VHH binders against F-box/kelch-repeat protein At1g67480. Designs and how they scored, part 36

Target 1, 376 residues: F-box/kelch-repeat protein At1g67480, of Arabidopsis thaliana (Mouse-ear cress) (q9cag8)
Amino acid sequence: MQAFALSGKKRIVNHGMCFSKGNLDLGSRLSENFMDDPLIPGLPDDVAKQCLALVPRARFPSMGSVCKKWRFVVQSKEFITVRRLAGMLEEWLYVLTMNAGGKDNRWEVMDCLGQKLSSLPPMPGPAKTGFKVVVVDGKLLVIAGCCMINGSLVASADVYQYDTCLNSWSRLADLEVARYDFACAEVNGHVYVVGGHGVDGESLSSAEVYDPETCTWTFIESLRRPRWGCFASAFNGKLYVMGGRSNFTIGNSKLLDVYNTQCGSWHGSKNGLTMVTAHVEVGKKLFCIDWKNHRKMSVFNAEDETWEVVALPLSGSSRAGFQFGKLSGKLLLFSSQEETGQCTLLYDPDASPGTQWKTSEIKLSGSCVCSVTITA
Key: E = the ipSAE of ESMFold2; O = the ipSAE of OpenDDE; V2 = 0.75 times the mean of E and O plus 0.25 times the DockQ between their complexes.

## First folded at step 20 (VHH)

Design q4 (from r6 with D108E; framework vhh_surovatamig_d1; at its last fold request DockQ between E and O 0.51; V2 from the best seeds 0.00; counts 0 for: pae E 4.4 > 2)
Fold by ESMFold2, look of step 20:
Order: sequence, then structure tokens, then C-alpha cells
Structure q4 (fold): chain B 376 residues (1-376), chain A 120 residues (1-120)
Amino acid sequence: as target 1 above (376 residues)
Amino acid sequence: EVQLVESGGGLVQPGGSLRLSCAASGFTFSSWAMSWVRQAPGKGLEWVATISYSGSSTDYVDSVKGRFTISRDNAKKSLYLQMNSLRAEDTAVYYCARGEDEFYGSFEYRGQGTLVTVSS
């Protein structure tokens, strides 16, 4: 039971697709009560939602344009659940690519087969670096970072959300503290940001959590030490912060900060990793590429908190860097050195040894900055 | 081989001062945070202080704040602990250790220790 409940009224608005169960009186029924109108004439709403759940995801922006009721339904958590139960969820890969010059970032979208789809609308505001991306409630968030302003890097507190149903960007609440080069991850439907650099370049120990239901950021317990150039992963209700530097280390320590979201406190250890250039979670494992050795992955198993190593299948003296994507439970490794003949690599962690590596046909139009996978 | 050698311990009256030293070898001293830990008779190890790799940041256990000063000389590969206003409760074997504070777990590569006895 909700603090605000919508009660339906008849809605027909020029070329409208929603109809009333009773007599229609245009002009007197346009209100927030549109939820009483039938979703599809002649069908109970439960059946109509099941029918809409069969529509390919690519059509969601069109469906959201039909009327306010269709838009509300397509954006709802209930609709995602109906699609899941119907076996209709589609997994798409979103890759932020950058051309030479670094001023032409754009989001490329691919389906689960690697087929390119339309690009996203441009993000609002100036080009940023040191930001983080995360998925929560099926939406892409782009959080904070820094901009060059009058020749100086200035931290941002801005948060933008891409809504796949509207095919548009909107602004969410600002962070309490502007930051860049911080750690960020989603834990149980909440978004955490930790550390980084602030507006004057100061190293931060502060951390914040975003609750999508209240649309607000609030502080949580600070880190023991300021930390920056770090990253975060989430497992079993805990936030694992690794890599980068603290105010005591130059990046040669394997410091691990773990936040338990149930008790609201940090625990530390040296069971982390030094600096990395890429990381991704697949299943209950975290895959990392060390900054000094790009020919292997360090793999963290969250269930027993152990590390193992997986060698990359690189020929010769390749010096290619990689960034991660994930698709269908497998890793994609996007090379920065495509002109040397190094293709995108595909790693299946569930395949038997000797068969885990393949080449992927996926081609990007620029260098991979980051990627997320959204299922809807 | 990583080696840490503590010195400067001894007998001192309450309210007195001592300066402990630790000579480091076998690793790049200036790249590591360094700590002092101590073990009182019949007790476990207690973290005392930590200093960052450059010496720009320090931290102390509450019981010694304002009385002890940790410092380092990266050119001489040496770590120091200036102990002032000593109390009987400071009696312990003091160890030099490589690493950050106790929050991140056990310290590595501590030396053999130097005994500090505070008695009247």
C-alpha cells in the first residue's frame, strides 16, 4: 500500500489507445486516474500485460508513446516481472565508445547476438572523465566525474539516468559530494559511491548511497582512509572496494575495504588487489586486469574469498590493453589495438579448460571506455 | 631478504622520554607505509602508530596520541618513534612493521623488537 494511489479514469487523447470500461466523456476524464482505463480494449489488464510482454524490447519506446497508461506499464517493475515469467527478457550490451580526441563519446547498443542497434541520444552536459556507470532497476546511471573548466579539473555531483522506455536522459538528485575516480556499485537495488577526489582535488573517505524509491543520496559510514582510483564490486549484500591508492600507499598494497550493507560498517583486509585497468563481475566472480601485467586476469571468488589467475591467449609480445564487457554469462575483452589484428576476445568461465577462449565478431566504432549490460 | 632491526629501548622513569629506531633493508623502504606495534608482558600485540610511505600522513592509537611521534627518513631507510611522557602502561616490546594500520589485518615483516621498561 502506497502513500499515493492512482485511481483510473477514462482517457482518450487524440489517437488514444486506452479505453474506458464504461461511457467515455472526453475532456472531463483527463487526470492521474488513467489507470482505470483498459490497457487494451476487450482484454482484462492482466491478459493485456501478458500480451504486451511478448513485444520485442526494441519496440518499448514506441509502446511508451501510445498513451500515459502504456508508458506507466512499460516502465513498471511489474512489467519486467511479467516478461521474466514469460521468458521474454532480452539482454542488451551498452558500450560507451570514444573517438580520437576524446570529445565524441557515444553509447552503442548491441543485442545478445552482437547485432548493433540504434545509438543512445547524447548525454546532457559537457564531456566528463572519472565518472562511473551502473545499472539499477533496468536503467543506466552515469554518475559524477569531472570536467575541464577554465583549464582546471572540477569534480561534478551530477547524476543522469537513461530510460530505455523513453529513449531519453533525465537528471537525478546530485551526490552530496562531487567526486571523480571513485568506486561505484549496485547492492540490492541501491547504488553506492565511495571515495575518489573532490572539488579541490582532495582525497575522499566519504561514501553515499542512492535509494531509487526515495530518489535521494545519503551518507554512509566513511572509509577508514581516503581512497581514490579504486573500484567496487558487490557480492552477497556486501560492497567490495579494491584497487587504486589510499593516503598511505602508492598502489602497492592489496587493501580491501568491505562494507556490509546490513550492519552499516566497514571491514578491512589485505585480500584485495593492487591497481587495475579493468574489472567486471560475472556470476559470483570478479575478473580484473592488473595495471602492470595485461597478459592475465586475476579472478576473485566471492563465495570463499580466494584468488586465482587466468592467462590471456595473447600471441607474441602484444601490448594491447583491454576493457571488459559481458554478455550471456561470458566475458568480452575489447582490445585497444584493433589495427594490430587483435580481435575482441570471448571468455566462457563455465567451459572446460582449453575451450574457454574464442574470438568474438563484435566490432566497436571506437575505443571502449566502459560497458554495462541491461536486461529488460 | 627483508630485514627490520629495532633499537633504542631501555629503562626509563615515568614521565621520561625514549627514541626508538628501526633500520630497514631488503626492500624499497620509501614505497611502503611503516608501523610500530607493541606487546606488553602477557598481552597480545597492539598497534601503536603508522606513517605513510612519504611521511606526509600519520595515525596513532588513542592511548599514545599527543605523547608519541612516528617519523621516517627515507634517505637513511629508517623509521623512528619518539616517546614522551612515558607511563608504566607503555612497558612493552616494541616492533617495527611494514604495512598500514591494524584495520587491514596483520602486519608483515616485523623485526625482533626492542624492550621498553617504564618503572620507578
Scores: ipSAE 0.319, ipTM 0.710, lowest interface PAE 2.9, mean pLDDT 84
Fold by OpenDDE, fold request of step 26:
Structure q4 (fold): chain B 376 residues (1-376), chain A 120 residues (1-120)
Amino acid sequence: as target 1 above (376 residues)
Amino acid sequence: EVQLVESGGGLVQPGGSLRLSCAASGFTFSSWAMSWVRQAPGKGLEWVATISYSGSSTDYVDSVKGRFTISRDNAKKSLYLQMNSLRAEDTAVYYCARGEDEFYGSFEYRGQGTLVTVSS
């Protein structure tokens, strides 16, 4: 009767990075006294906000350095609304790139013209794989993932936020369940995390939602079937979970799980996609690259619920992996392989047939790991 | 052509047991999850159980949990449903179905079914 000693893998809570608790409390501890001072002397605060909204996005970090009240305004969701109303919104592309050595990941930023801006500060935490990125309220979230520690894969529950207005990283609340290779999407200002692999490599059915207002993760209804490698998209206030694998079938699942955020329940559909290597939403269309065929993309139209196939203009036999980006309503195709010199491709869904593909002038410093577009 | 042939149905008293069998042909049996579904008189098709392609995972409708056991023999291309502690409400035509249609309850490929009647 050999007692299999379940070696309790002690969560090495690496306590050491004291991310100073100071920045999370900055929202709450704006002493009552700072809120009473006018944002701009001699102006009502609403007018002052309108004035600040006219400042170019590239100057937001500087504005945030003026005073605590300015910092509060610039980082607020309200400020984006004011900028929208003023017609001052700027769309920027954020790309995580990996160097040829695979050891140095960096976030690159480009403006709406594809011009390189200043790089982001180093992302906090260990290098991970199987994480997801999402945008909510003008913030970039890097969620969970896994890393190899002492020859073992360790799932993470860590969530990091990048404030694009203040050019700063912060740590958010951890997921309830550490996971990697999960589906993630923003729906109506909330971030949903669904499925993936858990700490033991098991397939997960659990799903969580993050509320930015309460800064908390909460469990929602679990998937009927545990699944990993799935991706999520949002349409019409619903969460769509597609692709991935389950323990029930060989290969990729075409099952579509749809979460209704109003009723808090999952529904299934047969109109799902297989496992994809890349996906992006542009307008009301979902673009996907199938895992089995890297020479075409599948396009879902949410308006008529139809699928179309679009060939990728790839030259040669190279099984090059691709990642997607989006900018100004156009699709960007990045190479995920180290082959230095591949041009970024641009797909214009509104262009005439046969003219949709163009070469983009966007050049990355390395292979594309992931990308997000953030408007502020 | 995909063929599924159910057997083992019959009349049983409440609390009794039955074992259903399904013989599969016309497809790579070991590559598919398999399911049992049932249709009670005057009711729609109801999912009962699913087993993974390897047999390593199983799932059941709540009403049969702890009473029914789905199993498979990939070498024999056979699916089984052990039904214990049968109840009157388990009376139905039972169908062997290929795959997992978790959401729509419409299995594209199913057999002709076998009748299970639970009565005193």
Scores: ipSAE 0.187, ipTM 0.636, lowest interface PAE 2.0, mean pLDDT 85
ESMFold2 (binder alone), look of step 20: mean pLDDT 83; pTM 0.855
OpenDDE, look of step 20: ipSAE 0.025; ipTM 0.508
ESMFold2, look of step 21: ipSAE 0.000; ipTM 0.179
ESMFold2 (binder alone), look of step 21: mean pLDDT 84; pTM 0.857
OpenDDE, look of step 21: ipSAE 0.032; ipTM 0.549
ESMFold2, fold request of step 26: ipSAE 0.146, 0.155, 0.000; ipTM 0.614, 0.619, 0.187
ESMFold2 (binder alone), fold request of step 26: mean pLDDT 84, 84, 83; pTM 0.862, 0.861, 0.855
OpenDDE, fold request of step 26: ipSAE 0.123, 0.030; ipTM 0.621, 0.523

Design q5 (from c47 with Y32W; framework vhh_6fv0_2; at its last look DockQ between E and O 0.44; V2 from the best seeds 0.00; counts 0 for: pae E 10.7 > 2)
Fold by OpenDDE, look of step 20:
Order: C-alpha cells, then structure tokens, then sequence
Structure q5 (fold): chain B 376 residues (1-376), chain A 120 residues (1-120)
C-alpha cells in the first residue's frame, strides 16, 4: 500500500508587476492658472480669438505651439464657430489610402482646391478593418474595428481622434461594446454606433452614442434585430441605418432603420439599399454605390425617403469600384482599382442636367479606403 | 404557386399545449424566413413569431416569449409552432406566413389558418 507522496506544487505567486497605468490623463487639468493670462497681451480674449481666427488653417499647428492657452483655443469647438463667423472656414479632404501591398495605410490631406497638403501623423493602434470614420466638431474619429491576432479576429472598442487644428492623435473613451462592421454617423454633434459584429463574431443589435462634451459612450435603444455590415447617414436629426445583413434572411438586407434622436426610438422601412460599397452625404442627399452595379449610384432623398438613380459616366466594360469623397458640395469618385491611371470623377449635384459630371485633378497615392471632409 | 397549409389547431384548456404545423410548397422553403401570425375575433392581424431561413434565429412577440417555440424542418418544408401554457388571450386563427414581421420584409403569403380555441 505505497503512499504516493503528493508533491506540493509550489504556486509561484508571480508578483504581477503592477505596471502603474500611467494615466495618460491627457485630461491633464490644464492648470487653471494659464487661463488668467491674456490670450494676446493688450487685447481682450474675445478680440484675440477673432484675431487668431483669421490665421490660415495650415498654420493652426503652429498656433497651438505658441502657448497652452493658444492650444486650448485652437482645439476648441468655439474656435471653429469664431472662424465661421469671420468667414474663414476652410474645407479639407482627408483620405485614407492603401498602398498596392495592402499593408500601409496613410491619411492624405487636400485643400479645397485639391492640392495635397502634408500627411497626417501615423494613426495610433494596430491596423484594423471594419472600423468606421466620422467627423465631429472638426475632429476625425476612427472608431473600433477588428484585427487578426493569432489567427483570430479580435474586435476593438478603441476610439482614436485626430485633431486637425493641432495635427495630433489622441485616444477617446472606448466603446461599451467592441465591434466591427457596424454603422456609424454623426447626428447633431453626437456620434452613433449601431450593430455590427461583437467579440465572438456575434451579430449585434446594440447601439451606442458618444457625447463629446462628456466624453462618454452610452447605450441607446437597440435595433429590433441584430444586423452587420450596415452604414449610417444622418438627416434632419435622424439616423438612417441601411445595407448589411441579418441572420433572418439570405443575402443582404434592404431594411432601413431610422432612429429619431429626439424621441429615442427606432422605426423601420423597406426602402433600404442592400450592399453598398461606398456612400457619402452631400447636402440632404445620400449617394450610394451598390456592389451589384458599379455603373450607377443610388441617391437617397431623406425628405421623402425616395431613391433615384444616377448613371456614372463610365466608358466601356469597366467594372471599376469607387469610393466617395466630398469637397465644396461636390462628389468625388475615387477608383478602387489599383490601376494608378484612373481619373477621379467629380459630380456636381447642383449643376445643370447634362453638366453634372467632370474630371477632377485630384490624384491619390493609393486606393481610397475611406474619406472624410473636415471644415475648420 | 406558393402554398402554405396550417394544421394542429383545436380546443385546449387554459394552461394546455398545442403544436401547429405549416406545410409549405411552391417555393424554396429553406431560403425564406417564416412567421406565425394570428388574428383574434374583432382584432387585427398580429405577429407572433419569426424564424430565420436556417432556423438559427428566432423572434417572438413579448406576450408569447417563454411559452411559444417556433421551429422548422427545411427538409420537410414544414414550419412548427409549439404553444405551451396557453391563455385565453392566445385564442385566434393562426396563420403561417412567408417572410418576417411587418417591421422588416412583411408577409407576402399566408395560409388559410388553423383555429386555436382556449376555453375551460
């Protein structure tokens, strides 16, 4: 009856080095003390702000480097308002481009004339797919997405912000739920995130809203059913979610979900698009390219919830996919094909019939992944 | 031609159970979400449940959640509704319908229905 001596496995208590989360409290309490100093000596701060508002947008980073108070002013939503009142607003196009190898993404910036400006600093975080970009208060947000880690798709809750005035990236509050392939849009200064896939690849019905003032995400009413691969657009204080898929039907969803931000409720319509490869809002219209037909764009009118079709001026059998941009109230169509030689198309929705289409001189360095227009 | 034929209705006491069946023909059954709807006397048509084309997802009216179970056999082109803990309020003509609830695709076809009566 040999007593098998149970060898006591010494639990090596790995003293987990508490890496002190260096609170990148980028909410550094700007010491209240600098606010007491005049913005410009000898001027009231309101007048000083007006003076600063007259500076060209390209010089904003330099202004932000003058002092903490200047930086604070230049990054503020108020500053954009002051510039608006002064008639000094400049519209710039930001385009995320991908090189032919698909490994390097770069943000390209163009002014209102299509002239290339300096590139953005590298975007923080890992390379992701299935993310969304949105503009709020003159800032670019890159929201969530997924990356492949060790052969598994990992959903992200990370949110990064680019301040166009300071030419800097920062991290915002994480989403409540990590997700990819979701719908996203700004509505009345708030950012809405709807649906997508979660951490386990599950289809999500949950929706969140970000308040830039509180820097917080909060849940809103969920979709009636989970859906993914959708896109969102905003009109008249409403959030429109369309495209994508559902678990209930084969193929792509034609459902239009509309969220009323005032009453906090969803309603549905059957008048949605299916798989949209590109979309852009110009004025009160949503322009979409369907994956099934790249020779036309579908135009949604949010006032009556109707669709119209606009033919693309394509010659031959070209199956070229397009991504959208917008500049000065005009649509830009960037070819998604690697063939470096395709001209950017320009569509002017306000032009006379038959004259809406032109060729743009805008050339990207790579394939357009996404674009945003930021006015500041 | 699309055909939907319901069966399994009848008289049941409160707290009782029924299993409804719907035989589908004239279309690719496995490609469609299917639904159960009901109409009580002097009431409008009411959505009860929807099942996805594959059967992997289901949706229910709140009043029937936990009591009703929708299922399907795509090999047999048959839709089912297991109804447990039946209440007087559940008494209605039950219809099998092709499609989702009114919020989404709606129903393009429905059967003739089967009567469910709940009475003591």
Amino acid sequence: as target 1 above (376 residues)
Amino acid sequence: QVQLQESGGGLVQPGGSLRLSCAASGFTFSSWAMSWVRQAPEKGLEWVSTISYSGSSTDYKDSVKGRFTVSRDNAKNTLYLQMNSLKPEDAAQYYCARGEDEWYSGFDYRGQGTQVTVSS
Scores: ipSAE 0.373, ipTM 0.728, lowest interface PAE 1.8, mean pLDDT 86
Fold by ESMFold2, look of step 20:
Structure q5 (fold): chain B 376 residues (1-376), chain A 120 residues (1-120)
Amino acid sequence: as target 1 above (376 residues)
Amino acid sequence: QVQLQESGGGLVQPGGSLRLSCAASGFTFSSWAMSWVRQAPEKGLEWVSTISYSGSSTDYKDSVKGRFTVSRDNAKNTLYLQMNSLKPEDAAQYYCARGEDEWYSGFDYRGQGTQVTVSS
């Protein structure tokens, strides 16, 4: 489809990117001549978009190199919709790994068959810990965290976006409050961050929401109590915040804070978990590895607010920790202690009892720090 | 079995001071946040103050802030409430409670409490 390059190549404006100064006037940029040129000579643009949607995802960066209009189309939300209708969506697994030395992080990428793909470009900025990752609109966001500056741990407000269609990083608007070890999840196209530690190491009760359409963060109602080391999941338009600690609670407390995005208010209960080492959403269920017992998963069903237990198929006295991946509606469990020969496990929650566990042949080059699954 | 025993209440004039104590046993005191709650005649149970398990953080009901000080001695398994500038509105039966707060409607109090009476 290389023969469709436009005459008189123009500089493309990245209309999908959010800026710290807010969005540019898209009306002014969209008046440029390149948006009126045909995507593919001889075809209406709607038909041309359907043709572009048939191209394998791995070639999207090449498509974005054709001209500014192709780059604009590949970056758009409409393109994801066209690919979905065409049955061409591809699910890729992105895993952030750390090597045995503990100093080098990289994003490894695999297709739905577990076959390795090209690694991501390096993330901008210094290495951080205590950050969170989330997927919104088919893009990977890496949010905040902390780094060591002059011997002090300093919280960051930086937000970076990886556009899987262009294989590139860009910077989004900063958080209002720098934070690390906070809870983060996407709810109905918006990204929420809750609690954590601030610039002076203070425990935070503040929470913020990111709207990709306005490219801005705004405060929402604060938690009743500061909370850190927590995590979040989303179900039915609600944000569920669990785990972690507060200066005021310890021990058997199972604090669950639930934010209803429709009402804009928090509700609390004791129907959560204290701390987890890993969590992932699959369907309407939240799977957690409890920090007290790595030999089981605790499974939360948001529809009836109940917990179940699923034993891991571990032999002997194994004490391997796990991190989650998600692929094709199934859970991957990546072992943190490969010395014991513990392989990656695969759990299919929809399979019949007795057939839900299998071994996966996916092998990481290091320890899994986190993972996301992006469909584009 | 968890035991909480409050003491130090009594009769005081407005503007006076009292120091309440709560002796704890039957659990690992140093791993629990602790709270003071109170109940005045014909009122429900009311949160007064909370202190973190290490004692590094405290929180107070607005009406007592600046007048009351919660503290703990983890070596003695004892929770304290220093009450200064007492008002008639502070008169109540005071209880100590484990690590729960008003938000989750589950203060874990088990003692008889100690009565604070302000003479006006």
Scores: ipSAE 0.000, ipTM 0.221, lowest interface PAE 10.7, mean pLDDT 80
ESMFold2 (binder alone), look of step 20: mean pLDDT 81; pTM 0.825

## First folded at step 21 (VHH; framework vhh_surovatamig_d1)

Design u1 (from q4 with R98T Y109S; at its last look DockQ between E and O 0.54; V2 from the best seeds 0.00; counts 0 for: pae E 5.0 > 2)
Fold by OpenDDE, look of step 21:
Structure u1 (fold): chain B 376 residues (1-376), chain A 120 residues (1-120)
Amino acid sequence: as target 1 above (376 residues)
Amino acid sequence: EVQLVESGGGLVQPGGSLRLSCAASGFTFSSWAMSWVRQAPGKGLEWVATISYSGSSTDYVDSVKGRFTISRDNAKKSLYLQMNSLRAEDTAVYYCATGEDEFYGSFESRGQGTLVTVSS
């Protein structure tokens, strides 16, 4: 009685999930056909744009839902210009907050009065750290970073854009080199990414620039030496890279690297800062918190290239980390620690000496990870 | 007081090799990046090479890349420059210096230097 072992080869039909590369060719050629229709029936398109520009910013998503042509206009750089000319620009504060458990990150939006607006839709992609945020042409970019995958830190090249007018996220072109803990800034409508750690945790000297018009990243001249943990700021069409670390020094680098966008070259200066835990540009000034001293901020004046020190009105030995925001030409100081009870502070650089610091009524739902201010 | 004493210079023919040494004292050698700089006759000070405090990273001026090797022994508080394939243009007084290459070649401390002459 030979037991015929029917070896049922379960054909594991590897349903290859064809992740259809949905070419979200969001660059889809807006069919020329809808452009022939008037934006508003009975009005020239120029006049129609002016009419739309008078609508409050909070209604932009609704406008974008009217038709493809309205959507196109509302998301355009031109529309911001029309609003500017009309005196209708609104400044909003966007804050990425982390809950007490550290597991839930969400973007919060506030108007110029500090009133909470509707929350942003969830940001696409995995939760990351070591990413940078930047604003370009009224859009929020979340650039690169890293995440833990199977116990290893993995660098990302992913770039996500949030359109404030459409209330939607999209994916942009990937960086040429995946990286985290890099410097990033917008200069003259271009986004610069400099240094950081690469896929194997190596220190990077490479730098890239994004052109929103071509939707492409390109390499620029590399830093003389690799560096990570640095930050960037832009003044007068120049990119300033400060802080961070290198393999050449113990501790943090004070080297200032300056990129001239006109000539496409780096030059160095000794007047840099060490590791900065928070920074923000307000007007022509750069405000920085040094990692060694959270009781004062360093202020860089780009006009004369001088530094000044301003005391923070903080009581106690709080090792509390801070993050900056800006709103209406004023600096906001947020706590990065879960201490639910810390009030947001406001610094007015134009106020009389001794009266610059005030308590802000702005309350976050969690600790501040980062913030950006977007005018549209 | 920081003391840096260079040695190993001399006359060498083109294509020859030379090894420079620097003995360091008066500071925590292992905590500093170290550099070699040179000054050719009638020229200004030129940066040549830098090595990190741990020795894990090195940097060179383009003209010496592939020919020169900077190294260090932290236990011996010594800095070295192996120079291969020497050229007439490498003729200079070579100095050991503390610190990193700054874009402008300013170093806080350097020794008396050692002369390297490359001539047929």
Scores: ipSAE 0.035, ipTM 0.526, lowest interface PAE 3.5, mean pLDDT 84
Fold by ESMFold2, look of step 21:
Structure u1 (fold): chain B 376 residues (1-376), chain A 120 residues (1-120)
Amino acid sequence: as target 1 above (376 residues)
Amino acid sequence: EVQLVESGGGLVQPGGSLRLSCAASGFTFSSWAMSWVRQAPGKGLEWVATISYSGSSTDYVDSVKGRFTISRDNAKKSLYLQMNSLRAEDTAVYYCATGEDEFYGSFESRGQGTLVTVSS
């Protein structure tokens, strides 16, 4: 479909509106149901959506400023589907970085070529730690965490959503239980949070699921034992919770809790992993950096639930830590410490064994706290 | 080597009480969650209770909730099970064990057991 250039540019008002100023009486605009107006005058709405889908992602905030109907369309799941069918999806990498002073965090955004893009607006609310980030329906969620108030950690139940299409933050429903240092992952369009510490610093066994269609959190079956400092990954409709600690164990243990979303129950085993400093999912594999040995990745294959090891291509000491990014099916490894000679590493899991590692030109302005990849 | 020695079993009437003890040696007791398991005559092992390494958290099988209390003394390297309101079905050999329970797999180590018989 090439109709966008002929119909869209010629008839779009470039000085404040996509529609001509003469098309609408001001009194009529206030009394009309704007959802019944055509998206673009003279076009069926289905054709208009296909035209809008050709616009580069960077322009989405401007499109959302045209009118309420355009804003609704840009925010919709349908629009992302139309863009996918048109071959217009763009993959952007979002990295939360911390400056050298450790006081301020900011979201850096870059395209699939590593080119810096506009920064995000400031996150709402106080600076927090122990929160989790997740992507659902093309939107970035920042969930819960804690902040230090008068020498005490205060757990949060707040959930904020960043809409990549409108470049804006909004607040979603609170968790039922305020928590920090919990496990979080998306499974089949739903967001799960598991364990962590609560408002009194207590260890939690509770777990909740967010349904974006109802905009609510509901409890699911609790863990057998409280767990905190853990992480989660999702594979094949199951939520795998690993790492961290329980009130019942101090030692190094490979406790694995698996929630089957179809039957709503947990299964436990010792086929998990101990503490990690970073993890990321690519395909049906989970890549982890062990807290004891930063010179290797432990790789979980969800298909057969087995582990393997991949050595990192590091010279000298293994003291440097890493955080993960993901871009175009490849791993980015960002150094967690400032090093004179330590570059960002790129790992292609699909390349031949002798060619999987490269250095990346991507440069961050601070230490990576976390990252997500969003396609829109 | 891990060594666990249970004691305090015996014959008791229904409704009575017993306190079981387990003396631990050969490992860092305060670093391990500890459990009681039991084996009734002709049956397999049944998990009874678990206590966290510090003693701050406990969990019990439903059939003993409100009647049994697990506790520990890390300075004495000892695990205890206070059993109240005993019933005939509580008759079993009781073992102390290291680890959480069968949910995460088999227990790591267990003792030789102490027999509890509840009979009129």
Scores: ipSAE 0.055, ipTM 0.532, lowest interface PAE 5.0, mean pLDDT 82
ESMFold2 (binder alone), look of step 21: mean pLDDT 81; pTM 0.822

